# Ledger of designs, part 3: VH-VL binders against Ribosome maturation factor RimP (rimP)

Target 1, 164 residues: Ribosome maturation factor RimP (rimP), of Thermodesulfovibrio yellowstonii (b5yjx5)
Amino acid sequence: MNIKELKDKITDYANIVGEQEGVEIVNVEIYPGGKGLTLRIFIDKEGGVTIKDCENFSRAIEAILDVEDPIKSSYTLEVSSPGIDRPLKNKKDFLRNIGRDVKITTKEKIADNTFFIGKIVDVGDDWVRIEIQETKIKGSKKKGKTELLFIPFNKIIKAQVYLG

## First folded at step 1 (VH-VL)

Design A8 (framework fv_vedolizumab)
Fold by ESMFold2-Fast, scan of step 1:
Structure A8 (fold): chain C 164 residues (1-164), chain A 121 residues (1-121), chain B 112 residues (1-112)
Amino acid sequence: as target 1 above (164 residues)
Amino acid sequence: QVQLVQSGAEVKKPGASVKVSCKGSGYTFTSYWMHWVRQAPGQRLEWIGEINPSGGSTNYNQKFKGRVTLTVDISASTAYMELSSLRSEDTAVYYCARDRYYGSGTYFDYWGQGTLVTVSS
Amino acid sequence: DVVMTQSPLSLPVTPGEPASISCRSSQSLLHSRGYNYLSWYLQKPGQSPQLLIYLGSNRASGVPDRFSGSGSGTDFTLKISRVEAEDVGVYYCMQALQTPYTFGQGTKVEIK
């Protein structure tokens, strides 16, 4: 079959697996070349996908590909979240990543810093709240304290998902 | 358009310190981490450390930890690498390189021209 | 530390012929998200390194299509389909999945 027909078929299988695993299918790419075919499936979910989600999805889709056998040549399967290095620029971007770690750079200091790594815990119309782990403050006995920071969107220069 | 321009060659005696600069232009300086890499004559490239110009956070290769300090001057769009307690084996060309973080790892897209540091007695 | 091993270390090539360089890592560079955190750099005589290939197989901006990267996990290859005089230099692979980031020994490509 031609590449477009194969892509449509793979996308159908991916949507079935997505419903079972509780993830959305964002895109399916097929790259024919080199040593065979590369199938890239981009998945997402509110709260963000985990490494385990990608592994579970990969196993489930591979089982369908084994049964249905739509690819006659060698192939590699890659499952990931879209926009790994894409900036988060608006409310919808932040909402889609609630529960995920992000790195944020601001135009001016907030709590004496302009760079933050933390988990998105809440998103408003023009702000985001992140949960960060405080390091020990010299002269205090506080260690590993969790802190919630309020960051207005208009103060953000750059924000991206942080995968560790 | 993106350029990283480093300071000129240095000659130092054992036990001295050296401070090399790297000026970025053609991009938003605070939006990219900066790496430092060295290459001794005829040897492989060796990673020294990285710094986030925005927050000032650093990560150092354990081999250099305690002797290297990475800093930035945001207003000047300049990164600095200071290496102390110099030995003859620190003789090398030192490079700065711009980070391109993608997901869980990185690669270096632009490099400075290099700064030769010679340590001799 | 992740050890990067290149072969060959010296590669004389006749102009117009293909060239292949191998890079092996002591640990898998394939992240569970589906990317290999391996890049290739070319250092021409008297110059700084320049990026050729990133994330295993993606050609950097301005790099001619005669250069290609392939491989996954621990075994990677850089290929030049038809070597030109301007391709002379030392080629390095680098892993940047985990610190400290490490480079191979380098492969010197020269015209014979």
Scores: ipSAE 0.000, ipTM 0.474, lowest interface PAE 16.5, mean pLDDT 82

Design A9 (framework fv_tislelizumab)
Fold by ESMFold2-Fast, scan of step 1:
Structure A9 (fold): chain C 164 residues (1-164), chain A 119 residues (1-119), chain B 107 residues (1-107)
Amino acid sequence: as target 1 above (164 residues)
Amino acid sequence: QVQLQESGPGLVKPSETLSLTCTVSGGSISSYYVHWIRQPPGKGLEWIGVIYYSGSTNYNPSLKSRVTISKDTSKNQVSLKLSSVTAADTAVYYCARDRWYGDYYFDYWGQGTTVTVSS
Amino acid sequence: DIVMTQSPDSLAVSLGERATINCKSSQSVSSYVAWYQQKPGQPPKLLINDASNRATGVPDRFSGSGYGTDFTLTISSLQAEDVAVYYCQQYYSTPYTFGQGTKLEIK
């Protein structure tokens, strides 16, 4: 079995599991890595994929791989969603995730920090606005207030969905 | 910011191995996937393969038996070797990178290097 | 392998008029389609990614749409500088594949 045939079989298995679990299959990648083969399956669903969705999918696909035994060498299975693991880099990525928590690292300090965790509340052509939960700081007279932070895309090193 | 530049021999004889180099500036190859794409004269684009940040590779099945992609992080270079070349391998060869891991569309391309396979 | 088929192979449009290029995949690629513009002697330039997201610096007259198997690139008001060959690409599954190209000319 060459890698194309293997990919086709894995894709077929993934589509079966996707129907059962209520997720769509976005992409299937197979490549040599580490001590064997890496299988990476990207899944998606309306409203975004959760860690639990990836775990459920991973368990179900592993069960099929155990029965069908299409891979004779060692392999690593990775199940992910663009909405969980993929970097957010442009207006469409951030728009897709409005209402979700993200973690962002910036090139320069903004409001004295270079790392932020907050909910995406608004997205422009070249910026994102996140809502950060203010923790009480010694000497602060503001308590329980959310802070809205404006971050230009050109100041972002990395941004991705944060699940806790 | 990021710039990719291909270099190669220009002319290669049939049955020999073609060797190309992609030099990256303005960014580290350890931070990106780097792809090779080629375009025969008057034809469309064909994806050859990719090298991941880890050094692992993935190749187009049509070329897999003949292709090796490797990298030298100290020189910030990615190389492509294609063995047993024929006239069908005559093309402009591009290196390109995706913007972030797993995007697989190409936002930065090299200028391309022309390879002619001729005796 | 996923086959990407563009139509038409060649298109002539008058300056200021709308140009529409279609791309069809042999199986669903969700929204994982990019469009490129290539002028003679130059590498391809990214125009659209994720079917409809315009790349940085690309004029707003360029727009993309589609999902699944049918995708469209639209130039709302053709300018002389838009004469080029346009390619669609799927990045849903390896090997990543391109359409055969559509040559856009001024009428």
Scores: ipSAE 0.000, ipTM 0.449, lowest interface PAE 19.5, mean pLDDT 81

Design B1 (framework fv_bexmarilimab)
Fold by ESMFold2-Fast, scan of step 1:
Structure B1 (fold): chain C 164 residues (1-164), chain A 123 residues (1-123), chain B 108 residues (1-108)
Amino acid sequence: as target 1 above (164 residues)
Amino acid sequence: QVTLKESGPTLVKPTQTLTLTCSFSGFSLSTSGVGIGWIRQPPGKALEWLAHIYWDDDKRYNPALKSRLTISKDTSKNQVVLTMTNMDPVDTATYYCAHSEYYDSSGYYFDYWGQGTLVTVSS
Amino acid sequence: EIVLTQSPGTLSLSPGERATLSCTASQSVSSSYLHWYQQKPGKAPKLLIYGASSRATGVPSRFSGSGSGTDYTLTISSLQPEDFATYYCQQYGSSPLTFGQGTKLEIK
């Protein structure tokens, strides 16, 4: 089968699984890579996807692929959320994501931390301002306060969209 | 702040069932994204993942050991219990429990570990 | 399951030298789901790098991680005495969660 026909079939299977698992299918990519084909399915969900969502989706789609057997060669199946692998690197990236949660790692401590999760509320020429919410990797602050932090771009090592 | 500690017998006879308890503080296993895993390490050998339990009571087991393993949680007591049946001398290892948390779709790594408990299986 | 193969099994170096440790996955793993741990004798493992390249809190800048797909690398730019330990890579891009067999970094 040609790649377009295969992509259409995989997309149909993915939409069926998406309905049953409660996730939206954002994109389906099929391309040759290394040892066979790579099937990459991007899923999304209001409130963000978890690794458990990706595992459940992968298991369900793989069951269909085993039964329907549309691919005769070797393949790799990847399930992820869109944009997770691409860092926010410049002002335009941050501007595009105003209102979204991001995770940011800094070179130097800001307010005694080097790792932040929060919503982008504003973006300047050389800085981003985020509203800090509960830090999920720290279990002690269920309540308390929200905090607005100013983070200069030149102190950022890495920033990515946070999926919840 | 976050602490975990394993407890249970240090000596088990072949064919017996091992029960280990992980007691923790500084976080809640009812918080979305939080999980606890069990990992073991035989003397001088590599780390081997055994089981994982998530905030929503979903459970995952190493397929190689699944028939022997049961994991459960008591959120009100801040405890996770691992049970392993039919112990054999090759199961002699240090057993660890560890905290994991999702925060960016990459978050099931173990950021806080218990000190480990050595379990020796011998007659 | 995804098998992680670490190389070399043992790496003998002197303080001040650069260490490069490799982790190869049997199938592609998103870099977001590959992590590195350091373990000293008699102690629990310590998270070192998560998501292939992000340093955990308190980890010195001499440690760095990189890689994508099937090939991942941990680099220690200038070895300190406390860095001689065993290093493990771990993935959870696919169930079951797996660890590599470890690379032991020892003093020459």
Scores: ipSAE 0.000, ipTM 0.469, lowest interface PAE 18.9, mean pLDDT 81

Design B10 (framework fv_vedolizumab)
Fold by ESMFold2-Fast, scan of step 1:
Structure B10 (fold): chain C 164 residues (1-164), chain A 122 residues (1-122), chain B 112 residues (1-112)
Amino acid sequence: as target 1 above (164 residues)
Amino acid sequence: QVQLVQSGAEVKKPGASVKVSCKGSGYTFTSYYMHWVRQAPGQRLEWIGEINPSGDSTNYNQKFKGRVTLTVDISASTAYMELSSLRSEDTAVYYCARGDYYDFLTGPFDYWGQGTLVTVSS
Amino acid sequence: DVVMTQSPLSLPVTPGEPASISCRSSQSLLYSSGYNYLSWYLQKPGQSPQLLIYLGSNRASGVPDRFSGSGSGTDFTLKISRVEAEDVGVYYCMQALQTPLTFGQGTKVEIK
């Protein structure tokens, strides 16, 4: 089976699962590596795709692949939403992700750190505000503080949605 | 809307320098790399270099052998390309282009300036 | 430098007919992130280049769905399902995996 035929077959399976799970199939990518194949399926839905949507879709498609067995070599299956792998790079990208957890790397220290994980709570013309939860100290019952951090866009090297 | 507006056409003599400007609007200037590309008459597009407006770091195509300098004025949202020791073969349309990035690597040029014709002749 | 080779270099087409342009890179453009760092641009006569396709197969905002990109690694294709008069111009592929960034020679699409 060539890659084009395999891609068409996987796309057909994905469309069946997509209809059952209430998600749209945006794209299917298959590329060979030295050891096996990588299958990446991009799904989307009105209102946005969640991590749980990707997990549910992944489980369902894996069940079909186990039964139909179209790939005789090893493979890796990845399910994601369009844009979730892309850096958040402008105001529009950050506005679209208000309420979501993101990971941000900065060019210079802000509050003594250059790496942050937090929820986007507000977006300005040239800044983003994230809500960071301080981690609990292991062996302590002390509750962590929630802190708001102001990050200027011009200090961001990279920002992406954080999937856990 | 995103716009990149370049300075007007230049006519220079061999050995002179030229400085072309590119003013960005409609986006956060420091969130994207600025690239410079030229096109000699009837020839392919040729990458000159890139600058990170937020960190002022640059990468140049070595073909220009230290003759090119890229700078930015963040407060004015303007990028500059200065090319020195001009030769007749530097006659070209020079473009600025906004560079997206993915996974710390340069991505597509999603918006381009209108181009600046630089003519080098005696 | 990564060498980008396009074929054909000249492509006369009849309006309404499909067109296909190939782009080959001297090295794989597929990165560990899963992205192919290849873009396609159209330069209409007297105009700046405009982005058509990025990361191998993704259509840029405002680009009609008659344009599609495919391929991975070293072999890429840009397809126009039904060529319109406004599609006349020079098409370029570009790699962004390695500096210096490099473009193909260009494919000139003309009306027959």
Scores: ipSAE 0.000, ipTM 0.457, lowest interface PAE 19.0, mean pLDDT 81

Design B11 (framework fv_tislelizumab)
Fold by ESMFold2-Fast, scan of step 1:
Structure B11 (fold): chain C 164 residues (1-164), chain A 123 residues (1-123), chain B 107 residues (1-107)
Amino acid sequence: as target 1 above (164 residues)
Amino acid sequence: QVQLQESGPGLVKPSETLSLTCTVSGGSISSYYVHWIRQPPGKGLEWIGVIYYSGSTNYNPSLKSRVTISKDTSKNQVSLKLSSVTAADTAVYYCAREYYDFWSGYPDAFDIWGQGTTVTVSS
Amino acid sequence: DIVMTQSPDSLAVSLGERATINCKSSQDISNYVAWYQQKPGQPPKLLINDASNLETGVPDRFSGSGYGTDFTLTISSLQAEDVAVYYCQQYDNLPLTFGQGTKLEIK
């Protein structure tokens, strides 16, 4: 198929850029959207992909696409890493991410806050336990303290992996 | 490439504690979850437990009172201890890496397995 | 515990023929199913995750489908090297559980 040939070409270009930028190509998706095509390239690397890595990759791949001109119709390019903006929606998602930093928003205040950034340290039947760090006071000799919080699942509005 | 290799005593007496080690090469045990799975002769697969990035663990309820999984990041090793063994614990024991984060579904599949170590419980 | 039940327990298929293995969960597990192939004396090998995502390096004659409680592994054209025991596994909830296995043989 012609679409398969296009995907193969885009994948080849992506691999070239991946070598230059120090990222691995996880997947390439091409599908019709509106009056053009949507190209979605998933990248990854040791230590995790940052927003800057996605920006650098996007600029480099766009440069090749402009020169090689493999797509004759309009297209939208999206570069992302699996998990960079993915929501944690259920107990399984939290279990999968034990040891990772996450950001959580709750419906009600827990320990006087409704927004948390911290490491998932444990997951129960209806709760998640997060290890958070207190912000250091500017100019003081006091350092941040580790605090453990239990957040009930039924109080969570949204949660996502936090990449910093 | 990442490889997992189990090692153990081969033969253990009833009532003793079985100790197994999973050695990881080509990657860090701190970058993924490590599971233990066993397979009795001629039977299917039974999940034993997992150790997460944080060092937290979860065990199969059927084995929870007898199982301890731990890790030593300096040696890049994961250990399994199973106490009070009986003939029912005779099996091939595998360690396996949990596949994660690469696909939109957060696949929780075991993409890399050790070759397995045979454990026989007999007097 | 979520119980995974495979059918049939054993299956004999001629070379080049389609082989179909079924897996049923005791409760809704969305698409959180993996399939493994195990040959004698070897560890299991991951074939499919998330019910339908083919693992890198696995031949495209293998495919998976299903959602909820009913899942299927299909080999479109059986080859000699496909003789093995196949296991499904759920990872929706702990403890993780496997099906009892399906032994695939050449007819």
Scores: ipSAE 0.005, ipTM 0.480, lowest interface PAE 14.0, mean pLDDT 81

Design B12 (framework fv_tislelizumab)
Fold by ESMFold2-Fast, scan of step 1:
Structure B12 (fold): chain C 164 residues (1-164), chain A 117 residues (1-117), chain B 107 residues (1-107)
Amino acid sequence: as target 1 above (164 residues)
Amino acid sequence: QVQLQESGPGLVKPSETLSLTCTVSGGSISSYYVHWIRQPPGKGLEWIGVIYYSGSTNYNPSLKSRVTISKDTSKNQVSLKLSSVTAADTAVYYCARDWEGYYFDYWGQGTTVTVSS
Amino acid sequence: DIVMTQSPDSLAVSLGERATINCKSSQDISNYVAWYQQKPGQPPKLLINDASNLETGVPDRFSGSGYGTDFTLTISSLQAEDVAVYYCQQYDNLPYTFGQGTKLEIK
């Protein structure tokens, strides 16, 4: 079977799995590399995919590949979502993620910390406001305190969506 | 429609400070990021730095000790100053807009700077 | 710094034929790649962003693909006006960096 025929078959299998798992198929790439063949499937979902979505998809597609056996040589299967690790670099990125948890590293201390995990609650022209929850004692059954923190954009080294 | 226009002296002597201005029309510089990129004759593109809508800046580490980018929102202008120039700073200098954050959708026409005695 | 390496340095393709330009990054940059076209005496013009998203007004014979470290710009049917130098750019991390450029000429 040539690569185009194989890609068409894999795409068909991927679409079947996509429907059952509730994700859309963005792209399917097949290319020879080093030792064998690489199959890379990109999936997406309204509201964004999770690592668990990628794991569930990988498991389901592998089951079909085992049954149908379209590839006679060795292969590597990769499933990912474009942009799942996308950094937040500017005001528009933070605006698009209001209501989501993010992780932020700053170049200087703000409220005695340089690393924060919290929900974006608001975005200004030169700052982002996040809602963080403080846990006082590890293993405590007490509820943590919630604090609002303003982080100036010019203090941010790195920011990404936090997936738990 | 957004337009960017660079202007500068054309010729600069070694050891002096190069000063360039980027004039923006059709949009406010307070609404997006403005970058400076240069291109030596017959060579590729080198990113110099950015000024954010907030007025904060980031510079290429290779140029950081010599570069200052600033803006005047009342004139809708962004300025680049590069100190202690040498022949290696001879290039076409571009300013460019970063509207969606990350890539450059509008560029100025470029201004040629020659460093020579 | 992330290093962007293009191949080939120069390419000659006949009118109507396919042209392919490659770009490799020194580390994983997801899909944060843009492609620019530069003609003599002109500034670079954005063609593609996010590795594969075609900029408005750019002819559909241009396409981009890739993820991670390997990226490709393809012109499906070369036209005379496509003679230019093409640059890839990463925007995953500062400082932003460009490939060295690929000069496309008509054979």
Scores: ipSAE 0.006, ipTM 0.478, lowest interface PAE 14.2, mean pLDDT 82

Design B13 (framework fv_zigakibart)
Fold by ESMFold2-Fast, scan of step 1:
Structure B13 (fold): chain C 164 residues (1-164), chain A 119 residues (1-119), chain B 107 residues (1-107)
Amino acid sequence: as target 1 above (164 residues)
Amino acid sequence: QVQLVQSGAEVKKPGASVKVSCKASGYTFTDYYMHWVRQAPGQGLEWMGYINPNSGGTKYNEKFKGKATMTSDTSASTAYMELSSLRSDDTAVYYCARDFGEYWYFDLWGQGTTVTVSS
Amino acid sequence: DIVMTQSPSTLSASVGDRVTITCKASQDISNYVAWYQQKPGKAPKLLISDASNLETGVPSRFSGSGSGTEFTLTISSLQPDDFATYFCQQYDNLPLTFGQGTKLEIK
């Protein structure tokens, strides 16, 4: 089967799974990998997909691929969404992500910076506090310090979970 | 100059297709999502969908699924929106607009492309 | 879909007047509302984001307020340049939706 025929077949299977799982198929990519083919399926849904949605979709599509066996060589299946980095927009979003690393961009400088990566430690009515780790200076015997920054919501341009 | 420049006006017959372009300049094309919004004569604004030029990923308003196709050319810093099976009620001004970071509001708009569908 | 109901559809006012345009969402959208100004034959221009944050370069006579389901755009001391159509837009969820517009006309 050529790549175009395979892509059409995989897309058909993906659409069936999409109906079952309540997600839309954005794109299907197939390309040679080092040890076989790489199948990359991009899914989306209103409100954005979660990691759990990608896991559920992966399991369901793998079940069909196992039964239908359209690929004779080895392959790697990747399922993701361009929207997996869902923005943190309101107090509820920040509260839900206490203890997680986030990246935040601000309109004005706070502590001489407009971009921050740190762990959400506390959330107020109109602010968030993040914990930023000060790194040890190379060659120094001093330990790094943890810096707590207070960021008002009205100064935030954008914020999202930092996945690494 | 930070700009979005769209292709010129189009006049089409029912059943035809039209492809509108939107050329970005003055900023990094792949750093912003590109959205398409249309406005029928004397009517309000209607969101059609977006494309992420960095990944090629798209999201459509249900109303435009199977009717609109969004693509982009990173080397040319140009986004495209193709509308198929045109009907008279597709007569509108079509805008491209970039969103602002992680938020879906629009700080930069193209000048608009008028598409007229008439028999 | 989140429905944005904008009122009034048309508003007549004089230079120097204080005018208010209202936008109502069919469900709680927190503060995820933007306001745009559109002049005839032109693309919309962003005025306000996050319900109340004034865009750089927009005159201070423009202000936005509200949260949840009811939002307001206010123009204090209306100027000749302000006669245009105004639209609200929610960006809490997809699909993105706009109000029907308010046409601000000379009295």
Scores: ipSAE 0.000, ipTM 0.461, lowest interface PAE 20.4, mean pLDDT 82

Design B14 (framework fv_zigakibart)
Fold by ESMFold2-Fast, scan of step 1:
Structure B14 (fold): chain C 164 residues (1-164), chain A 121 residues (1-121), chain B 107 residues (1-107)
Amino acid sequence: as target 1 above (164 residues)
Amino acid sequence: QVQLVQSGAEVKKPGASVKVSCKASGYTFTSYDMHWVRQAPGQGLEWMGYINPNSGGTKYNEKFKGKATMTSDTSASTAYMELSSLRSDDTAVYYCARGEDYIWGSYLDYWGQGTTVTVSS
Amino acid sequence: DIVMTQSPSTLSASVGDRVTITCKASQSISSYVAWYQQKPGKAPKLLISAASSLQSGVPSRFSGSGSGTEFTLTISSLQPDDFATYFCQQSYSTPLTFGQGTKLEIK
């Protein structure tokens, strides 16, 4: 089996397990790693992936691999969440990171800035809303809320999860 | 300066396969998606799909699923598009183009010169 | 799939004219429209992204406008280099789709 055929099979198995375990399959990577193949499956879910989620997923996928036996050589299976510092490239990436802090760069000024750090609170078809803590602004805080900034997707140059 | 250089023209018989290459230079290859667009003679532009060279992930136009295969070689900064089971209506100029995939699709800011693929009996 | 329809399909104009090309989307796509110029035998060139954002190196006589379902590309004072085919493209969702093209030719 070539690598592309194998990746397709593993991706199919992973999607089945993902539905059962309540996680999304972000990516499947297969590469030679010293001795044998390394299979790396990236999973994610709203609210973040736990160690238990990775363990449950690993156990379920290993059961399928044992039965189907698609890999004749030795292999290592790694299940993890994608790096928290990954870029957000599309609506699905923003949806997956609701509740996380992100840094966003825009091509034109919004509220006098082109760079923002805030928590994703909502995602629409062509916009994202982030929550910024602003000590000098009383409007949103008067209601016990932080300031909400609406950023149209068409104004975003780049976005990524903020690790600070 | 950003450049995308594609492989040369191909003439194929029906049922054959063709693999077009697109060599990138002047930017970080893994930072931008590579899209493929074709244009049949005298016709408009038709989007085929893209590959993310950083992850190897692909997105195909449904029309080309099972017919086109996109791959990349990050060490060579080269993207590939292979078209199988060629038919006469696959005769077209095939373009690679760089895009930013931050909001579902991309604006295609730099294009290769195009590769003419002719499928004849 | 989102269908992009351009009008006119062919436009005849003279140097110095103000030229407008229209692009209509089958559904609302906010401002996710790009415009490309293609000369015979050449690859397309990006002119405008996000409906109105002029690309670096593109002459200021080119401008884009519109939102939702109707978009326009305007050339304020046509120059000889501008005779070409123009395409709009939506970037709102995959598959990416292009208009059928507008051929701008000498009157």
Scores: ipSAE 0.000, ipTM 0.484, lowest interface PAE 14.0, mean pLDDT 81

